# Ledger of designs, part 23: VHH binders against Glutaminase (glsA)

Target 1, 327 residues: Glutaminase (glsA), of Synechocystis sp. (p73903)
Amino acid sequence: MGIGVNSDPKVVHHQSIPKPNAMAIANYRAITTKQWQTWVEAARLQALNGKLPQYIPQLSLVDPGNFALDIGDQNGIIYEAGDTDLTFSLMSVVKPFLWLYILHHRGWQWAEQKVGDRPSHLPFNSVEQLEQDGGYPRNTMVNSGAICLAGHIPGATIEQRCENFLTWLNHTAQCQLWLDQELLASVHSLPNPRNLAIAHLLAAKGYVEDATLALETYNQLCCLSGCLKDLFKLGLMLQCPQPPLQPDTTARVKATMAKAGLYEMSEAFFRRTGFICKSGVSGLILACLPAPSPTIFACYSPPLNEEGNPVAPLALLEFLAEFTSRN
Below, E stands for the ipSAE of ESMFold2; O stands for the ipSAE of OpenDDE; V2 stands for 0.75 times the mean of E and O plus 0.25 times the DockQ between their complexes.

## First folded at step 11 (VHH; framework vhh_vobarilizumab_d1)

Design s2 (from q5 with S56T; at its last look DockQ between E and O 0.96; V2 from the best seeds 0.87)
Fold by ESMFold2, look of step 11:
Structure s2 (fold): chain B 327 residues (1-327), chain A 119 residues (1-119)
Amino acid sequence: as target 1 above (327 residues)
Amino acid sequence: EVQLVESGGGLVQPGGSLRLSCAASGFTFSSYGMSWYRQAPGKGRELVAQIYSGGTTSYADSVKGRFTISRDNAKNTLYLQMNSLRPEDTAVYYCATSTRTGSEWTQYWGQGTLVTVSS
């Protein structure tokens, strides 16, 4: 916060990644294979009580027992489990990379005129929060911020905008992501009145020029798909940026993830663990773990808890947090 | 006090069938999903089959089409019907669950029942 904070929702103070109250630095390579196996079993047992999302039919049809885990750093994989060739949609996990794209190409001073970097007081898809803030999105991890940024990807058509983003992301992170056309068709088949209302409010308040274009571009970005190797490489890009990506740019993205990447639990979880996370409703958590060698956690397990976070990946992060607090 | 007790293991020749049972007590059985795991001699423990709290099932590739997981909530019992058994199915079979109190999850495992598939 600070003394100079104005009540105008457009005013955003520059801040670095929040530090946890007690930051742990761990040696994840010290975890034995047996301990990993025990944690994976425990996490997958907890996931038996999760649910698949019902509002996107293609996501409700996946095998709920799908599971894939990679944890590692730039020197390689520390532990791997499950079927890492499984494919999945990024869904909301795309949002940090949309933020990265905009910051990289437009810079912070331009971007802060369009979106904030503060937590939302209301749910991630709230029209009411956006109304209260005069159309200025709280941050890029909520739908209003992501739809706003999608409306600013350059391109004459929706397809060109998506291709511009996809090509950049694949090249920069060395990924093989693609647009899942069947999932996109499922998204198109479903009304989303909250996102539609968000897009129109953004346009009415001047934050995007074309509500329909912004919303459809956002829909396509959420349907970008890949496998666990792609997710791991996305995390490696955030933790170990290489030119032309500036470390300050990835640090800003991680700061937003720490505040808002796990819905309502984001700040408390980051303060307790130091883990910087983004979850997605297809069953993903991507996390940046503090360590002497910056560490990436990438996990896919479809069953979700009531708040929309994947059960098994979150359970694994809780086990890791407990391990690091003792070691 | 949660308890899981497997039964129904035994010696069977290839191509045969067995039905395993897991008697559960000490928790609201119908509220939680259940799994079968197995551990063959000299190998790590592996997931065999799952039944989610909503009733959806999932199977390891090696047992799809041969094994069926089911439950009887009135009897607090989990089952594994094992058909077309192979020598590679020889293992100790465990049932397992995880239950929640407040924010804390606790995992429970049975002691296991031995299945031997041999000519």
Scores: ipSAE 0.771, ipTM 0.930, lowest interface PAE 1.0, mean pLDDT 90
Fold by OpenDDE, look of step 11:
Structure s2 (fold): chain B 327 residues (1-327), chain A 119 residues (1-119)
Amino acid sequence: as target 1 above (327 residues)
Amino acid sequence: EVQLVESGGGLVQPGGSLRLSCAASGFTFSSYGMSWYRQAPGKGRELVAQIYSGGTTSYADSVKGRFTISRDNAKNTLYLQMNSLRPEDTAVYYCATSTRTGSEWTQYWGQGTLVTVSS
């Protein structure tokens, strides 16, 4: 009767960023414009088979043909395509930055008491997983983790909490993000019983003080919106942190992204491609390569695959990975 | 073998209309989204219109309100209805798709059909 060592779900294994299989330093600046165009066309053709999300009305109404891409580093943009003036909501792409905010303000020792850092094999909105883990969120990239952390943003009101986060993020990343009230209304138009259950469970177990405050704050954070330049700058903040941000703080965030940023496919994708990613249901992928080349990949394309990840951005990352492996 | 064959191109006066067709074969047509591209002389290839596998459509800004992409799955045919044609619409028009086999995607293009808009 093998005593299954019930690993205490509260043990935060500070796992170092897994080493990608191929640390090849890719010279993306050597890629021809024609090659970029070919990849973009191929990716967009694949996206014809993707779907828009239906559980948020506003997101179901966007033009599925929307497309914007920036690839660059600390020195600037390497390649740009599509309509970079398009606006979009961050949705789950806000989660790494919420994690960054909490780490920066509270520290990892405090944070580990509230949220874990383990990968999930269940959907990002799983209540069952949270129940199994005794109310302790698995990681910061699943809804339970994000809702938990959102519940700890300082402020007298939900609006103030969101504003505090937004102000900090805009200042730190030099972004111009804003709260999309129409999208927020759309989010409110359809109840999310899973997130509600998650929030209540967190409160019941003492991980948040108020379930409603936590969940609503999270909803507002998800509805923060911007353009491709903002998304790219958010990537730069992760890859090239400036004081008062500490490199170890951004490294922790990136490590979590590697494990959970693309939901169930995160680890496999990271190992295969070397890209650390965070996706969102609005059609975003923010991706980073580890040092020495602090590459930032920012892409907006709304059509999603069955796993809930944007099709075209994923395809592009695969093309880049293949290119790197060959060169 | 996957084949895409465009037809319907020709000479038309400004303000005129044309309907392009793309006959598809060699794959389950109804399962895949399709696109129209065009390439004008001396210019790069540009996306014109898309029809997604779910039936949703998208258009380039330059053709919105004038062009309509549609499909007939029973005939394995993609269409592009072009109204209010302008000289700047002059190009070779291509239909394109990408099909999946296992985990691998392959893109396919037609040979194109020439549309000339001139007085």
Scores: ipSAE 0.912, ipTM 0.971, lowest interface PAE 0.4, mean pLDDT 94
ESMFold2 (binder alone), look of step 11: mean pLDDT 88; pTM 0.881

Design s3 (from q5 with E104T; at its last look DockQ between E and O 0.91; V2 from the best seeds 0.87)
Fold by OpenDDE, look of step 11:
Structure s3 (fold): chain B 327 residues (1-327), chain A 119 residues (1-119)
Amino acid sequence: as target 1 above (327 residues)
Amino acid sequence: EVQLVESGGGLVQPGGSLRLSCAASGFTFSSYGMSWYRQAPGKGRELVAQIYSGGSTSYADSVKGRFTISRDNAKNTLYLQMNSLRPEDTAVYYCATSTRTGSTWTQYWGQGTLVTVSS
């Protein structure tokens, strides 16, 4: 009768970021314009087979052909393509920054009491996983983790909580993000029973005080919107943190992204490509390469694959990884 | 073998109309989205129109309201209806797609068809 060592779900194993296989420092500045264009065309052709999300009406109405790309580092943009004036919502791409906010203001010791740092093998909106884990969210990149953290943003009202976060984020990253009220209305127009169940379970287990406040705050955070320049700056903040933001804080966020930023494919993708990523249902991928090259990849392309990740941005990252492996 | 063959190009006066066709073979046409590109003399290749596998369409701003991309899956043919043509629409037009085999994507291009808009 083998005593199944019930691994205490609360043991946050600080697993070190797995070393990417491709540690080769690629000089992306050596890539020709023609090569970039070839990759962008290839990626956009693949995206023809992607789909827009249907569960948020406003996201289903965007032009699937929308495309914007910035690749750069601390010294500036290396390559740019598409329409960089396009606006979009962050959706799940807000999760790393929510995690950053909580770590910065509350510290990791407090945070680990509320949210774990383990990869998920179930979908990002799984209620079942949360139940199995006794209401303790697996990580900050799944909905249960994000809703939990959103419930702990200070403020007298939901609006104030969102504003507090937004103001801090804009100031810290030098962004001009804003709350898209139309999108928020669209989010409210359709019930999300899974998120509701998640929020209630969190409250029932004592991880949040108010399920409604937590969930609604999360919804507002997801509806924060900006342009490609903002997304790039958010990447810069993660790669090149400035005081009072500490490098260990951003490192923790990036580590979590490596594990869970692309949902179930996150670890494999990181190992294969070296890119730390966060995707969103609006068609965003923010990707970073770990040191020594603080490369930032910001891409907007709405069509999603079956896993819920943007097709064109993923393809581009694969091309870059291949380039790195050959050079 | 995947093949894309464009036709329908020619000389047309400003304000005129043309309909381009792209005959596809060697893959399950109905399962894949398609695109039209064009390349004007001395310029780079640019995206003109897209039709996604789900049927949605997208257009470059320069052709919105004038061009229509469509397809006939029974005939394995992609179309580009071009109305209100302008001299700046003069280019070689290409149809393109990307097909998947296993985990590998491969892009395919036609040979192109020349459209000349001139008075």
Scores: ipSAE 0.918, ipTM 0.974, lowest interface PAE 0.4, mean pLDDT 94
Fold by ESMFold2, look of step 11:
Structure s3 (fold): chain B 327 residues (1-327), chain A 119 residues (1-119)
Amino acid sequence: as target 1 above (327 residues)
Amino acid sequence: EVQLVESGGGLVQPGGSLRLSCAASGFTFSSYGMSWYRQAPGKGRELVAQIYSGGSTSYADSVKGRFTISRDNAKNTLYLQMNSLRPEDTAVYYCATSTRTGSTWTQYWGQGTLVTVSS
């Protein structure tokens, strides 16, 4: 009953983070306030040409000028700008933490039977990519992988599954996330035939037991909301894991983010910069910046580029990448 | 090549109104969003209002309900209508944009226009 043999010869037992092309010798604390202000101005001017997502009505109505930035490490904030009390939904930024949850509770050997850890050749919401792979999702940063993993959170009901994940994440990262019920209603008000097709294919191929429970749990996880401090703490958990989280578990999550966290640009951006990122369509980028100090970049700015990445956070990361290559 | 020229600043009594203009040239004005920033004496430059390329607007909390950003694409002109002015609105006001050539973004700033709200 639902027991299948994994015939994929490419299921790997070990994952490593690809090496960046540049050696980072950055002291982010040496960047002056004036330089930060100049970069933020430039980034926000670029964002004037971004657009809000239209496929979730509540997201299309946010103030496009919302902006919040924290960069820092375990010793504190290096620079802060904007209104850090603004709240937002995680949307796709939840996906690394769903992967972390599954790896932590079920282990790698179980998890690799359900989702891969390879880049996708087609868009993040592609039904065709999932069909080509026989229902085995490419990775956890695309919708098929995230829906699959949501289907494996324990709980008798959708609400219990979401609560189990939320309670664990809040405790582990010391966050104050919550389920935004108004946003969830907005998500329900607009059909998503691609995600529905993905959920049915996963169930038909035996990767989830119940398509409806998997999809609706995923919908609730995407509507988890918080403020910039919560996003920063999520990043700190990935960079500086504390028991019972194992460093190998967070390293696997970061390796997937390096390959797939910024849509089509993920691998090239990581190779050039060493920055490990996840974007979300509400306007978020969470990034882990490389040594010598484990630094977290957390930024909220709603306007998106054509690929779906937030314009201002990405511009700021480009400025930082140029800084690290020169210093 | 790109030029932004502000006008309309001056001395005004508290509670008064001013309308700032920013004449733009050297780029396809209707394709890019625009911002107003201001810088008070001895302070850093701060965002005041934005108009996005799609037409939506955003305002700093300190000016919401008092200032209105708008544009006239036929005249290549950006506006800031400033009502209920207060002494803390005293600043040099700048219009700004960022335009793209290939993969390169370039930021452009006007020279500024001084607004003084005094006693």
Scores: ipSAE 0.817, ipTM 0.943, lowest interface PAE 0.8, mean pLDDT 89
ESMFold2 (binder alone), look of step 11: mean pLDDT 88; pTM 0.879
ESMFold2, look of step 13: ipSAE 0.799; ipTM 0.937
ESMFold2 (binder alone), look of step 13: mean pLDDT 88; pTM 0.881
OpenDDE, look of step 13: ipSAE 0.910; ipTM 0.970

Design s4 (from q5 with S103K; at its last look DockQ between E and O 0.90; V2 from the best seeds 0.86)
Fold by ESMFold2, look of step 11:
Structure s4 (fold): chain B 327 residues (1-327), chain A 119 residues (1-119)
Amino acid sequence: as target 1 above (327 residues)
Amino acid sequence: EVQLVESGGGLVQPGGSLRLSCAASGFTFSSYGMSWYRQAPGKGRELVAQIYSGGSTSYADSVKGRFTISRDNAKNTLYLQMNSLRPEDTAVYYCATSTRTGKEWTQYWGQGTLVTVSS
């Protein structure tokens, strides 16, 4: 029988969430309203020294003082601050959910042939890292991995591919995301030669069939937009998956976020805090917090630090980490 | 030693104007963004206006179009021009900042200046 398994490519071992060095035991419901207010003030003072991204005009025009925070669990909101009706694009925060989509529909065995699950040693948009790895993207949180996966969403046109993903995500997470056409026009208004080079290298190495289709599908996915309630629901889906999503699938996505969700600081931050995060350049952090009750942190604040992480959300996570390590 | 000292508060009729000042010392003033907050008696402190280190500004909805934040880096002074004042603007007004040494942030608050808007 021609299906014998006597030929043995190396079996890929199951990946699990990396173990943090010092995970805090946390009761986030014990934090007083006054403590939250003090932390929000401090975080927003730090954000005064952040900057808006200049390379996407529509993002550079937002009010830098926009702020929204939800922290909660399956039993409801623990604390809420700011203007939770503000809308924003997901940008890079979409990447974990693209990974989730591919894992759910194609499975791990197929997916690992297209993209790795290792940290990048070079910047998130590096053509050099992709060249060094022979066109095999390091992980799904960097542009090469996300462009690769976008090229594998089914659909006859770019728009149908984006709609297939969007419809699935809205149904699965029970959220109300939409494609922001004005933001998409803004993304198109400036050349992105690094992403173009990435897409062509992926195609040249056989990781996608069509470079232009992969890149433009990726551009549209980054322009999916919503409000803080949508971001919180996305976090709830990762922490409390419902059928047909399997818990093992969301666990794999969280493992990738722990390694790569905050650019260069990702693995060190996870090892120190146990927080599993993804940031986006519109000013978002979505985080899964360790606790007896699975807890979600969703925060929007546009000013970014030099690495591209939002200043105020990151400061709030640092305050939470400090609180939980001593309580 | 970092110090922030507000001044310019007082009694004003509704519809009137005041200009608050915040004299800053002990840090590189021009390198950091600044904020105005206010607190009415018995209420929580609320954000009023911000000026970012890059020069952009942001305002609470309740004061947009009426208040203007500005700064004079040569005089190390932050300002809040308050026009069309309403009784609801009655509060102690604080200036605030957060400065950084290495990776450590330290926040600083002034003592506050009282603004009373009453006929």
Scores: ipSAE 0.766, ipTM 0.924, lowest interface PAE 0.9, mean pLDDT 89
Fold by OpenDDE, look of step 11:
Structure s4 (fold): chain B 327 residues (1-327), chain A 119 residues (1-119)
Amino acid sequence: as target 1 above (327 residues)
Amino acid sequence: EVQLVESGGGLVQPGGSLRLSCAASGFTFSSYGMSWYRQAPGKGRELVAQIYSGGSTSYADSVKGRFTISRDNAKNTLYLQMNSLRPEDTAVYYCATSTRTGKEWTQYWGQGTLVTVSS
């Protein structure tokens, strides 16, 4: 009588951050300026083969040569390159912080009723996966999970919901993020039938009350914008949480990032490089080394690979991983 | 073997024009983006212009409106048209690319060509 492993998709196992293969703590401060420059050049050369997204008009019009990089820790910036005054939208990079917001305000027991914490082998915008799972989102890094959580931000209006989240995030991370209305208009200019289907399915299954509110709130969150300094501070918030934010809360978020932050390639990338990441279609990667290292990697480079991840930031992370393996 | 060979450098007066060429060989030229870099005496190497594999271009702020990057895939040649040249444009100019073999990327640089802008 085979004990049927009750694959209840609703069981959120307290999953610790997976252990990377390489646990060596690299001294990034020992890296010479020349070496950094060499890596940045190499990464940007690789990015020449990337593409800008076409499904959001405003993102297709950015200068593909835009580049900004910060790497640092709680003590400050180790290395900086590019134009740090450039502004960008978070897009999917907002998802970890939405997850953080929900965990902080509602707790994990509530959250597990709305969203899972399992990796996905299907695209981040898969409706099929959500259908298969009975409307229960696989994790918070795919669109179904993010839309679901966005639908539960408190507020009387969509704008108020976004503002509540934004105000909290700016205060907690000491950021100066803002809602880019032009980008939002651009997002609205083209239909996203997949996200629409996701939102409706969530509503039909009772995971959100209003599909339109959930989806539009999510769209606004994606359009939150800032500069490299803001992105770096968001990383600091995850790596060095301050009261009233609990370390267990940020640990859960980072665990989810390790599994799903780069979508299908997340686990393999983490195992290989040791970096937990979240990418966005605007060209962002926020990366962290898990404890005990407090390293934060923040990079903006718009060209994307076929998987939809920024090419130059990924290349840089690979170089860092290689450096760590050799030293 | 991948080779990049720059040419077209020389002495030019301020306000003058120059066209640089980079002859590429040893890889499928049309499949890869290309860049121009320059290094002035006593300064670090800086990015000047990029042409992406999809045809989009990007320029450093210092050269926008004055320089044009282009390519002829039939000739396996990258170009940099430089107009309204300034003394501060004096540098060795390099073409560069990165090619992929499997999962591995390798960057390649030319030997450089000297551009001197002086009255």
Scores: ipSAE 0.919, ipTM 0.975, lowest interface PAE 0.4, mean pLDDT 94
ESMFold2 (binder alone), look of step 11: mean pLDDT 89; pTM 0.892

Design s5 (from q5 with T106K; at its last look DockQ between E and O 0.94; V2 from the best seeds 0.89)
Fold by OpenDDE, look of step 11:
Structure s5 (fold): chain B 327 residues (1-327), chain A 119 residues (1-119)
Amino acid sequence: as target 1 above (327 residues)
Amino acid sequence: EVQLVESGGGLVQPGGSLRLSCAASGFTFSSYGMSWYRQAPGKGRELVAQIYSGGSTSYADSVKGRFTISRDNAKNTLYLQMNSLRPEDTAVYYCATSTRTGSEWKQYWGQGTLVTVSS
């Protein structure tokens, strides 16, 4: 009598943040300014081999040399470099906060009916994976999961839905994010047949009521924009949640980031470096060390590697990981 | 071994022009982006210009419209054309790159060439 491993794809196991290989608490405040500068230079030199995305026109026109970095904790900034006044769009970096919003307002029991929490070995925009999974999104960090959740933000209109989310996020994180209408227009200027297919499949399977509303809401969320200070505050919200945000809620989000925040390389990167990350095609990486460290890493550098992750921020995180391993 | 050798520095009057060269060897030059840095006396090193592997360029705000970074892949040479030079452009100029071997990146710097802008 073969114990049928109930492979029910809908079972969301309360997964704790995986343990990194290196749990050493690094004292980043002990790092000299010269060392920081050396790492930043090295990272930016590596980024010379990266590329800007071409599928969103406005993102292809940014200065590839743009750079901004904040590293800090609940006590403040440890190190800062570049032009911190630069503005950027969140793009996929909005996904953890969408997940946070849904968990906070609807709870995990509701959410597990709409989206899973399993890693993906296929691209973040895979329609095939969604089909294989019967329309049930693998996790909240892939496009199918994000589009699904975006379809469930309350509001009478797409604009109101985006505003509801934006208002909540700005208030909770103490940010000054805004919707970049020019970027939104740029996103609309080219079709995204994969996202369209994803949205339609979600609707067909009953995971969203309206494919168009879900997808367009998601597009608007991706176009939320801010500066490095905002990104850092978003990191603080995840690492040091304040009431009414519950620590268990942020822990769930961070666990998902560890699994899927850098797409296919997420788990390996977390295991190797200890950083949980979320990347975006605009050139952002938001990274956190799991408890007990409250470290927040916020970096903007547009050049991307072949996997679609920002080159310079990744390099910096590797340097930090190496530093931690040696000290 | 990767080598970067800068040349072309010298004394120039304000408003003058100078062209720096960086001769590269020991790696596939055409496959990698390159940068110019400078360090003024008593100041830290700062980024001046970048040319990416794909051909895009970027400049520090202080040199935009005055400096042009370019390359000749056939000659394995990086250039920095500097026009409308100012006293504040006085510095040692360095070319730099990072190359990849397997999964490892290593950065390389030239010895630098001195540019002095003075009346």
Scores: ipSAE 0.917, ipTM 0.973, lowest interface PAE 0.4, mean pLDDT 94
Fold by ESMFold2, look of step 11:
Structure s5 (fold): chain B 327 residues (1-327), chain A 119 residues (1-119)
Amino acid sequence: as target 1 above (327 residues)
Amino acid sequence: EVQLVESGGGLVQPGGSLRLSCAASGFTFSSYGMSWYRQAPGKGRELVAQIYSGGSTSYADSVKGRFTISRDNAKNTLYLQMNSLRPEDTAVYYCATSTRTGSEWKQYWGQGTLVTVSS
């Protein structure tokens, strides 16, 4: 199935996940403990050359050696490493779940009037991309799309909107996420003129009613925090949705992640590997791996590469992609 | 190409101190982070300490406050200062790194140096 026409809300097409270049059959349970250990060592050595996000004060104070990995399916954990009790903020990893929330509660026909579902040609925080598109955000994995959708979460106050989303997400995924108030204060203390400009442009073009409300709701959602088990459960929800979530709704979220979840490398990586990923600047990658038993990869490692993706989680996904292409 | 050579291991009493060195060659030492791992007989290899390319450090919980990782970029040498040593610190200690050529990474390990902590 092809990508639908987004410029005409009267025409509705079933959206499919972009096809990878090669289909892989994977048995992740066949990977030996020694092989996992070798891959984790290699990935963590590569991460010694990554950097923490320097303009986010609370994230720059994290121990760069923090590491946690879970890979598994609905039948349980296949492999785990590191300290799975470590906590972290979701940051941009929240964006797929905001998209899921909006699609679940408002439906696709309403949502496509507010945000597109196509790759961005410019950086994830680009005001220029939003200007070129007349205020219509490219997709929900970039800041303009996420800020737009945050402005449409119901609630009388910013705090009520965040609480409504948080309560829904915790119930639906069986997580224990929370709003990190100290991180939120840190986010408030730093300048973010690009996000402010995005919010005002969205409001000026009629995509949100209130720029300040949209931006502050988005800021709070990015400060939702949890541990690796919460991240794994979020992935399980995408891979194995339970009622009232419809499989078509999670499939659409995954299709957007395949196109835009790893910044500029998203489409090429998905086409090569079949892995559907979302990264976050706190050091997260959440990935849906294709397999007869749908598999979840959840990894936390703070050091980032120059594109803003976490070094060790990405290295592990590359090792897995090579393994699955051969076996 | 890349070579890592550990030295400074030996026999030491509990509560004692020891300083390990790792001589590095075949790459631009100052551009890459370095790590110490250890392996006790019959055990898996475990991470001990890390020094990132930007200079920050990280330690395993079992050694925090007792061990200090450092480097001398002028001498292409990595160090591990080990204080308040315990019998459970007995292991072969390895230094390790990963270097990049273009988009390809390769991992390198030293041969190891034995540390024995006993009376």
Scores: ipSAE 0.818, ipTM 0.944, lowest interface PAE 0.7, mean pLDDT 90
ESMFold2 (binder alone), look of step 11: mean pLDDT 87; pTM 0.863

